# VH-VL binders against o27280: the designs that were tried, part 9

Target 1, 266 residues: o27280
Amino acid sequence: MDSMNVPEVLEIKRIVEESESVKTFIFSWDFRREVRPGQFVMVWDFRDEKPMSVSLIDPVRSEIGISIRRVGEFTDRVHGLSEGDLLGIRGPYGRGFELMGRDILLVGGGIGMAPLAALADEATARGMRVDALVAARTADELLFLDRLEAAGVNISTCTDDGSCGFKGFAHERLLTLEENHDMAAVCGPEPMMFQVMRILDERDVPAQLSLERYMKCAVGICGQCCLDDTGFRVCAEGPVFWSQELSRVREFGRYRRDPAGRRVPW
Below, E stands for the ipSAE of ESMFold2; O stands for the ipSAE of OpenDDE; V2 stands for 0.75 times the mean of E and O plus 0.25 times the DockQ between their complexes.

## First folded at step 25 (VH-VL; framework fv_marstacimab)

Design t25 (at its last look DockQ between E and O 0.42; V2 from the best seeds 0.00; counts 0 for: pae E 6.4 > 2)
Fold by ESMFold2, look of step 25:
Structure t25 (fold): chain C 266 residues (1-266), chain A 123 residues (1-123), chain B 112 residues (1-112)
Amino acid sequence: as target 1 above (266 residues)
Amino acid sequence: EVQLLESGGGLVQPGGSLRLSCAASGFTFSSYWMSWVRQAPGKGLEWVSYISSEGDYTYYADSVKGRFTISRDNSKNTLYLQMNSLRAEDTAVYYCARGSYDYWSGYDAFDIWGQGTMVTVSS
Amino acid sequence: QSVLTQPPSVSGAPGQRVTISCTGSSSNIGADYDVHWYQQLPGTAPKLLIYENNKRPSGVPDRFSGSKSGTSASLAITGLQAEDEADYYCQSYDESLEGYYVFGGGTKLTVL
């Protein structure tokens, strides 16, 4: 039964500082309302509301975690909060990742590792083998490494400046990794995801990619999250799409939309 | 070591045509949006055109729409500008510029510039 | 008649601080599009100096800084050196026209 899609006001139970610019906010959650890796929630600070990926799904402790990167006014305000402070949460929304096979590759860039960390926990708990390629500009921006290691994930890193792991872009590192995975899950900046998708498609590895688009209503009514040509709504038919679904979308990897809906270069 | 080298400039009469080339090296050319920017003698910078990494989206300043065509050949790491129906007002140094490419920033600044090629349109 | 307005010239003595303004409108800087800055030394191609309002590319010293507020942006240069004598351009995106990148008219910095 739906809650009428109004935000539930929750106390911040704990804050984990993942990096200088990223914090994970942990809340108590009643898991009779299911949450799946790749789904998102709308976070309301009583002024604005923004979509955020769920990065921790822990039914045993009755907790969810939401990882937020400080990038603007809304996220600056949220980063200024303390344990015990309140946020509104509505959701979860969207289509999550589907696990397939026994051997899974994760490719994440920056904050895009957040939903993949949740997926990694589920995959390893099911006894699957998980490889993760974790990308960032610098070593200090690599996210969730300790958490992934504790979960038994096999980690490869790359950084633009070479300060940790492979020096270069995620898709360049991918060319040197094993090609025997049953599926891949990809999340990060759309230029990264486009290049990674092309390599995985050439290798016949089924891939699911998580997109972020400008969203307002989160339930598919307003149309602000639509992809060109297909009418797909990121908040309803996504945010997770199979690579074959994205191959029919002209805009993926080619341009983005500004807040007014205009096509702009990447 | 990232390099852009323009060529194809010269003296052309009004109404004539020229094709400019820009040879790219030291980076993965097919990953970047590319631009032409011009500067008339003694004047400021004026954006001319932009092309997507695969060449399927092109953008033009109003002053050149219908007369100029931007294109690229990713197999040759080369950007082109076909300039038709040239006018005296098109006299400028033409720069090849790379849109900044960064998984984190996208194509919203021009981070690498060539040294330019001079186009003079006069009788 | 540039979409982004800059003063035609500014000057400062060696070691001093100078600022260069870039004034836009609600369709560019005021619509929260980023501002970038370029330095053009005499007889050379432009060089990216500041991107995304206040970030410096590798190799640009921290005496160059940028800021953005409302419909305007500013480039600050401290510790002026003779080699800073150049033309400076701001650049942004104007949402009123698809695909338009706009430059300011340029500011000639003279180091006295």
Scores: ipSAE 0.021, ipTM 0.559, lowest interface PAE 6.4, mean pLDDT 85
Fold by OpenDDE, look of step 25:
Structure t25 (fold): chain C 266 residues (1-266), chain A 123 residues (1-123), chain B 112 residues (1-112)
Amino acid sequence: as target 1 above (266 residues)
Amino acid sequence: EVQLLESGGGLVQPGGSLRLSCAASGFTFSSYWMSWVRQAPGKGLEWVSYISSEGDYTYYADSVKGRFTISRDNSKNTLYLQMNSLRAEDTAVYYCARGSYDYWSGYDAFDIWGQGTMVTVSS
Amino acid sequence: QSVLTQPPSVSGAPGQRVTISCTGSSSNIGADYDVHWYQQLPGTAPKLLIYENNKRPSGVPDRFSGSKSGTSASLAITGLQAEDEADYYCQSYDESLEGYYVFGGGTKLTVL
């Protein structure tokens, strides 16, 4: 079997407290195994396994980072871990972001900023101009601001309660921005991504969006992450999709399926 | 200020129809799924129906399926509940509620509520 | 009756700690669906008090806390105050009922 499909037991090298609910776990990584922003790994705590986006790619330090939001039992366990503890990591999987042009817009919401932070690092390293619209419910939930700033990213923030930056949603803030970019990368709650995509389409800005879905195998065989009407597997054809692809996905921004396959609201 | 304001409640005979409205303000209405929750006099809360942000998908409690229709007009920031074939047991204060979503959990709470509108079904 | 079971009433003196239980099943709380709590003051609409098991919305005092374990959840109120007298409802999601949002029967809290 391909070594990519076997979890590698890795030691947590460092833990970065990003917010009250988000931690970044840093691992040593052999970069003979390529990893791209937008790809994900399966994290195994020896009891359960969950897909997580790569938020840090550092070839110089030979490290990757995985940002995890505390949301359930699995993540509760993981958040209870310390430096030196072990996790199983397999991957990376999925289609990552493609960079094009000179000016890129990143639109991220909450933990959706994780893959975008990695993309920002790559884009800035290539000498691209990067603008980032970072959205969260409240100021304390905004992620990676210092990191992005240090990388030379031009940041615009928005919060639902107005505690930082623009008061309102990311797509509302986007409407106030007149500048167009060569491309956009979007990741966050699907209601956000859906609205942002519509605006970008109207502006003829090529956009890539990263989806999050319940998945099991991560290798496109189980079908748990299949999208309605298209047959797209988020783990195989995604998680990064072009806006033209998502325009064909009926459920995008409207509903998702729970582990039992039932429709649940966004 | 974020608020929801219900209207359209009143007295109706069994078998009759009534249409409730909920006017939303202070937030981007079209970005949220919305629900109706009702409370019979002196009783607990009962979820009635929910509608997706774009209105593409609707769900109903078994108690109202086939009789109630939830809809929305995002251009008017208004949620509706068409109630047909009303029964005595439908007597309740009807609340419109905004759904809150967690990106990771997929579970929702109701973070904003209207003050409710009273519907009385009686002969 | 209700998918989620709550005690009909609880009481406490000012300054005391009270807890309200919410008992579900394997198809809701036990299936790891989040529990939310609402406070309903007399003659008013419900207000979100706790969301996602233990998180407080802005404006909710830290003397309110939530927890979840197994098939049950609990709301704890410390430093009980007269204004806490209200009805409290737990709410979750039940996967066996085709996407139903389910409420507890409600608990009337009396401050003595």
Scores: ipSAE 0.287, ipTM 0.712, lowest interface PAE 1.8, mean pLDDT 92
ESMFold2 (binder alone), look of step 25: mean pLDDT 90; pTM 0.932

## First folded at step 26 (VH-VL; framework fv_marstacimab)

Design t26 (at its last look DockQ between E and O 0.44; V2 from the best seeds 0.00; counts 0 for: pae E 7.2 > 2)
Fold by ESMFold2, look of step 26:
Structure t26 (fold): chain C 266 residues (1-266), chain A 123 residues (1-123), chain B 112 residues (1-112)
Amino acid sequence: as target 1 above (266 residues)
Amino acid sequence: EVQLLESGGGLVQPGGSLRLSCAASGFTFSDYWMSWVRQAPGKGLEWVSYISYEGDYTYYADSVKGRFTISRDNSKNTLYLQMNSLRAEDTAVYYCARGSYDYWSGYDAFDIWGQGTMVTVSS
Amino acid sequence: QSVLTQPPSVSGAPGQRVTISCTGSSSNIGAGYDVHWYQQLPGTAPKLLIYENNKRPSGVPDRFSGSKSGTSASLAITGLQAEDEADYYCQSYDESLEGYYVFGGGTKLTVL
């Protein structure tokens, strides 16, 4: 019904090549439409529309950044665009992260670092101490390291192939890190998030996790983004959930749903 | 160091039952989805079943649904396949395979394979 | 039966380039699911050769490469060697089969 649900056609102001497979597209943004870390937008290339996380929220420069990983036909087309080209943006949608305490741990896998980079900027601006565990397959796929360092974030890295930092999975690295944070924020592949959540719960660290699910309408009407056991809709009641909320969900970390609603392994 | 070792194969009559075992070593078994893949003599690979890392979710190829049951015991690092109502068409080498635990895809390839155990269904 | 179609055989002389195709549909490769490749030497278990379309595990030589386009994938072997004689299988997921792992029918590579 409202203008938020109709894509606004915006000119790409700048493109930052974050890695071989990830670009950040920066747009001018009217912050009367408030955007918070952990919320998402729908990106429309005039043929198809996909949800994407906001990685940069800069009210001073009136800019928003949206980080997109090249994974298929839609994202291939978007990655082929240049500065000055147009994209449709609608949103923001969903529940963002809440900050608490003085010490926060960020655990991000791949493109999951995008919303956490935005959160890190907010947390450091509030004077929090921020530790980040940044995970990727290879060193070249570690995202936002320069931004995090410039913001004063204490960075630990891990890579599947050991090319940078700890060789192995993020949850394996987490077992070797200190247990002294007031909260955590986690975003990445659901297998990573499940393993990380289990460790954080055992340590009594309050955690918020950002889920990605197939979304058709983005406002909670179609039901495609529902979690099995709770009826939560990722686009309306999430995408950010507290670990307490997710502990009751059998689906989390065990399977996902394809666009037709069928259970598939993850 | 990383190893999967299948056992329990043998000769069985049509309509009979067998239980296959797969002993895992050299990795954290409970962190991985596990699968059975079979290969009839002179034929290609056919996926049979997979099981989640806690055993809560199981999936089966259409050709074995209702007859085969996959299970695991994480305390013993062992994967099982209970095979009931066996048919001649089930004759194959059965491989235990580790599903890649991939933060990025959630499911994808089979990165570690056992050497297989032979099941022959013949009267 | 097989959701992914491979040629039954290919052959090449030492030093040549060969390719092995893997043809799927809109419910698997065409839906964006990755393709993996396995090598099975005679009398042995399969071994992961290529994962996620074009990535090589440690220990797999650069002369093995993979690609994906549309609803099809391809395995290329350059500088063909006698030890490359094996069966090769592609694998993906098919969303119409409840996310089943699906294998191609296999391709026997003969080094002449």
Scores: ipSAE 0.015, ipTM 0.514, lowest interface PAE 7.2, mean pLDDT 84
Fold by OpenDDE, look of step 26:
Structure t26 (fold): chain C 266 residues (1-266), chain A 123 residues (1-123), chain B 112 residues (1-112)
Amino acid sequence: as target 1 above (266 residues)
Amino acid sequence: EVQLLESGGGLVQPGGSLRLSCAASGFTFSDYWMSWVRQAPGKGLEWVSYISYEGDYTYYADSVKGRFTISRDNSKNTLYLQMNSLRAEDTAVYYCARGSYDYWSGYDAFDIWGQGTMVTVSS
Amino acid sequence: QSVLTQPPSVSGAPGQRVTISCTGSSSNIGAGYDVHWYQQLPGTAPKLLIYENNKRPSGVPDRFSGSKSGTSASLAITGLQAEDEADYYCQSYDESLEGYYVFGGGTKLTVL
């Protein structure tokens, strides 16, 4: 078996508190193992295993960061860890984002900003102009603003309650933004992504979207993350998809499957 | 005003059938998953069934599976529940409930409820 | 018998703080599914009180708050008022059952 499929036990070097519910765990990383924004890793706390997006890629410090939102038992345990504690990490897996052009638009919602933050770092390092639409329910849930600003990203914020930036949803804010981007990268709640994709398609802006599904094996074998009608495996053919690919996925923005394989609504 | 109005409840004998209707108004009906939730007299709430936007997918609680059929007519803004082989334990107020659309969550709450219609199964 | 466990009853005097617990398992609350709360006044249909663990719909006073941790959730009511006397239900999703949506058994809140 490929060594990338064996969890490596890593020490948590640092923990960054991004918000009340989100922490970034930083690990030393051997960059002989390539990692791209948009890819994910499987995080093992020696009891359970969950897929998590890579939110920081730092070849200079030889570090990666994994941002985790506290939502259930697994993440509760992980959030209880301290610097110096151990986690198992295997990967990275999946297809990451591709960068093209000179101007890129990032549209992120909530924890969806995690992979986009990593992408922003790469894009800015390449000398690209990066605009980021960062959305959340409230101001205190907006993620990575300081980090993005420090990287030279032009930030536009959007909150449901208007506590910061545009009052409304990300797709609504998008309608008010300029259309001079060479490509877009989108990650967040699927209802958001669905609406954003429609707008970008109408504007003929090439778009990549990071899809979230229940991923168990991460290696394209178990089929738990298989999308209906297409046979796309989110862990293998994704999680990053082009809008043209997602246009073939009827379930996109409408429903997904739970761990038991049942359809649940968005 | 957003509103759900149930009808079709009544008295029926065990083994009988009944068809409930729920008329929706004040919102785009086809944009929401819809559910039936029931409450036996003096007891708690029990989810019964839900149906997808266009009716392509239907789901049922084990207690009613094979006996009840949920359907919808989006052209009439109406939700239905066909109840066959009714049992005494099916006696309850049946509520029509709208699944909440949330921009950030993939799982529904029930944000709009009808006033319910009483179904009594008794010999 | 309910998938989610609530105390059958709680009581408090006007102005007091009361808490209603909702205990689930690893297949529902513990799996990361959101918890919602409903208020049902006597003789009326349920009303959404809290959604997504701690969010209030428009019109719901800030006296009502929700929280979730591990396999449990809690509804807190501060400044208890007479009109708060009602049945309260928690609700979530369970990935192990054929009945997708699950409710707690309900809690009767009495204002003394």
Scores: ipSAE 0.116, ipTM 0.692, lowest interface PAE 1.7, mean pLDDT 92
ESMFold2 (binder alone), look of step 26: mean pLDDT 91; pTM 0.937

## First folded at step 27 (VH-VL; framework fv_marstacimab)

Design t27 (at its last look DockQ between E and O 0.84; V2 from the best seeds 0.00; counts 0 for: pae E 2.8 > 2)
Fold by OpenDDE, look of step 27:
Structure t27 (fold): chain C 266 residues (1-266), chain A 123 residues (1-123), chain B 112 residues (1-112)
Amino acid sequence: as target 1 above (266 residues)
Amino acid sequence: EVQLLESGGGLVQPGGSLRLSCAASGFTFSDYYMSWVRQAPGKGLEWVSYISSEGDYTYYADSVKGRFTISRDNSKNTLYLQMNSLRAEDTAVYYCARGRYDYWSGYDAFDIWGQGTMVTVSS
Amino acid sequence: QSVLTQPPSVSGAPGQRVTISCTGSSSNIGAGYDVHWYQQLPGTAPKLLIYENNKRPSGVPDRFSGSKSGTSASLAITGLQAEDEADYYCQSYDESLEGYYVFGGGTKLTVL
């Protein structure tokens, strides 16, 4: 098997509690292995394996961060780990974000802010103006606000209950913003991304969106993450797609397939 | 007011057929996944079938697959369940249920229920 | 023989705290699918009580709370009242079965 597909056992260097349900696990990283915002890694707890986005890329400290939301048995186990414990990491995989222009808009929902936080760091380092629309159900679920602020990002918040910022959904908040950007990067619930993409298209703003699908191999072989009609593999041609590409994907914003291949609604 | 109203229930002999209807009001019917859930007398809830908002895909419980057909007419705000080859074990109150749309999760609960219609399969 | 396992009955006195468990597996609750709870009063249709593990729809008192961990979920009722006497069902999704939704067997709550 290709050496890149063998998990490297890494020690958890540090754990950052981002919210009640999200933790960032930091690892030492050899940056001879390039990693880009928008790429993902497969995290192995020696029992199961799940794809996770890279949320921190720090070449200066030789560290990467992986943010994980507690949602099931696997993530429950991972959240039970401590600094000094071990995890298997293989990757990175997939197509990451591309940066262009001077002004970039980030639209993120919940854990979708993970890859966008990494992108924000790169964009700001390049001297770009970064606006970020950060959405969550409630104020306590908003992620990476302090980090984004420290990086010089202009933040707009949106919460379903109005506990912080705009009361409503991200796409609704976006409609109230009149300024255009050179490009946009979007990541979050697919219903959110679908609505946001429509608005951005109407405004002729080039947009990249990061999709989430069930992944098994992560190397474009098994086809479990294949998108209908196009044959795009989220793990290979994605997870980051341009809006023009997603416009050809019928299932986008409508459904996804579960591990059994059944259509499940968004 | 959001409401679901089932009709079409009744007494039918084994092997017979029956068509249930569910009239929706108070919301945009075409935006929601819909399901049928049944409850045998003195028993628990059992999911029967669901249909997508546009009716382009459907799923069935194994217990009814091949015998029941779920459909919808969005122009009439109506959900249907065609039940063929009915069996005694199909005797139950049949509920029409709306799948809750969630912005953040792709998995539904049932947030609106009808009062149900009773189907009795007996000789 | 439901996919999700609930105790057939629980009881409590007014004012007490009661809990109803819902035990699943790695193919449903353990796979990360949300758990929802329904209340069914005698002679009525089910009503959504808790959605997405711990959220309450409008009109549901804060005496009702939900939690999920591992392959199990739990419904807690504090300050038990006479009107809480009902059947309670948990519901989720199972990726290993044909179909979509799965229910627990139901729990009858009696207020003493």
Scores: ipSAE 0.414, ipTM 0.767, lowest interface PAE 1.3, mean pLDDT 93
Fold by ESMFold2, look of step 27:
Structure t27 (fold): chain C 266 residues (1-266), chain A 123 residues (1-123), chain B 112 residues (1-112)
Amino acid sequence: as target 1 above (266 residues)
Amino acid sequence: EVQLLESGGGLVQPGGSLRLSCAASGFTFSDYYMSWVRQAPGKGLEWVSYISSEGDYTYYADSVKGRFTISRDNSKNTLYLQMNSLRAEDTAVYYCARGRYDYWSGYDAFDIWGQGTMVTVSS
Amino acid sequence: QSVLTQPPSVSGAPGQRVTISCTGSSSNIGAGYDVHWYQQLPGTAPKLLIYENNKRPSGVPDRFSGSKSGTSASLAITGLQAEDEADYYCQSYDESLEGYYVFGGGTKLTVL
């Protein structure tokens, strides 16, 4: 059996509380299994298995970090774990972000900042200028601000309630900013990503967006993560797609599919 | 002022047909998905049907699938429910409900409801 | 039977705190889908009371609150008032083939 398809049981080395609802779980990692920003892993708690984005990639310390938002039964159980407890990890899977040029814009909503934080570290290490627009409902839900600042990222914030930064949506803030970037990377709620993509396309800024879909196998054979009309498999051809690729996907920004294959609105 | 107003209810015999309408005002109708939700006398709420904002996809509860057809005319700001092969169990108040738009979670709750229109299926 | 289970009735005296439970399964609340709550006053249409587990629409008093844990959700009403006498419904999404948008069976709140 392919070793990438069998979970490796790893000890939780550290837990960082990023917010009341988000924790980062840090593991020792053998980087012969290369990990790129935007790739994901399947996290197994010995009862269920869910895809999670990698938020920290540190080859120097031989560590990876996985950020998990508490939303349901699985993530509630994982949030109840302590340092020294065990989790199964398989992967990494999927296509990560590609860096290009010298100036990058990151646009992240909520937990979507997790893979972008990893990308920001790589971009700044390469000497790129990094601007990040970090969005949430409230100030308490803004993620990774201290980490991004320490990395030299130029941060703009927006919150629905105006408790930190611009009051409003990420795409509304983006309209008020005049910046020229060589590329953008976007991750967050699909309604946010759709609106942001439209603006970036109008400005001719190459953009990569990270999608979330239901996954079972994570290696492209079960078909559960397929996008309508194109047949793209989020676990294989994504989760990171260029905006050009997504422009051919009717469902993007309009609906998602549940495990039963039914369309659920956005 | 945001409003939904249902009409077209009434008494109909089993096996008959009826068409409900829901007039929308005070918001951009074409931006929202819409649902029909019904409530039989003395009973709870039951979701009936859903239609996307452009009308390009629909879903139905199993109890009405094949008998009911949801549709919309965005130029008239009107939602419709065509009910065929009606049964006594379809007797209910029928509500028109607007899907809540949320930047973070999409269309997940019903934030605006009409007053309802009564459909009675009886011989 | 209702996919989401609520007690048929709950009662409390003015000023008290009451809770209304909403019990689901791994195919709905347990899968991470949000829970919404509706209040239906006698003779009126339902109104959105709580969305996304614990958020209040504008105009809903802060004595109404919601929470979610595991496969269940709860609506809490503090400082109970006579005007709170109504039917309360939870709602979520069920990803099984037998589900879609699902409501609880409803709870009649009686103010004693």
Scores: ipSAE 0.345, ipTM 0.722, lowest interface PAE 2.8, mean pLDDT 87
ESMFold2 (binder alone), look of step 27: mean pLDDT 90; pTM 0.932

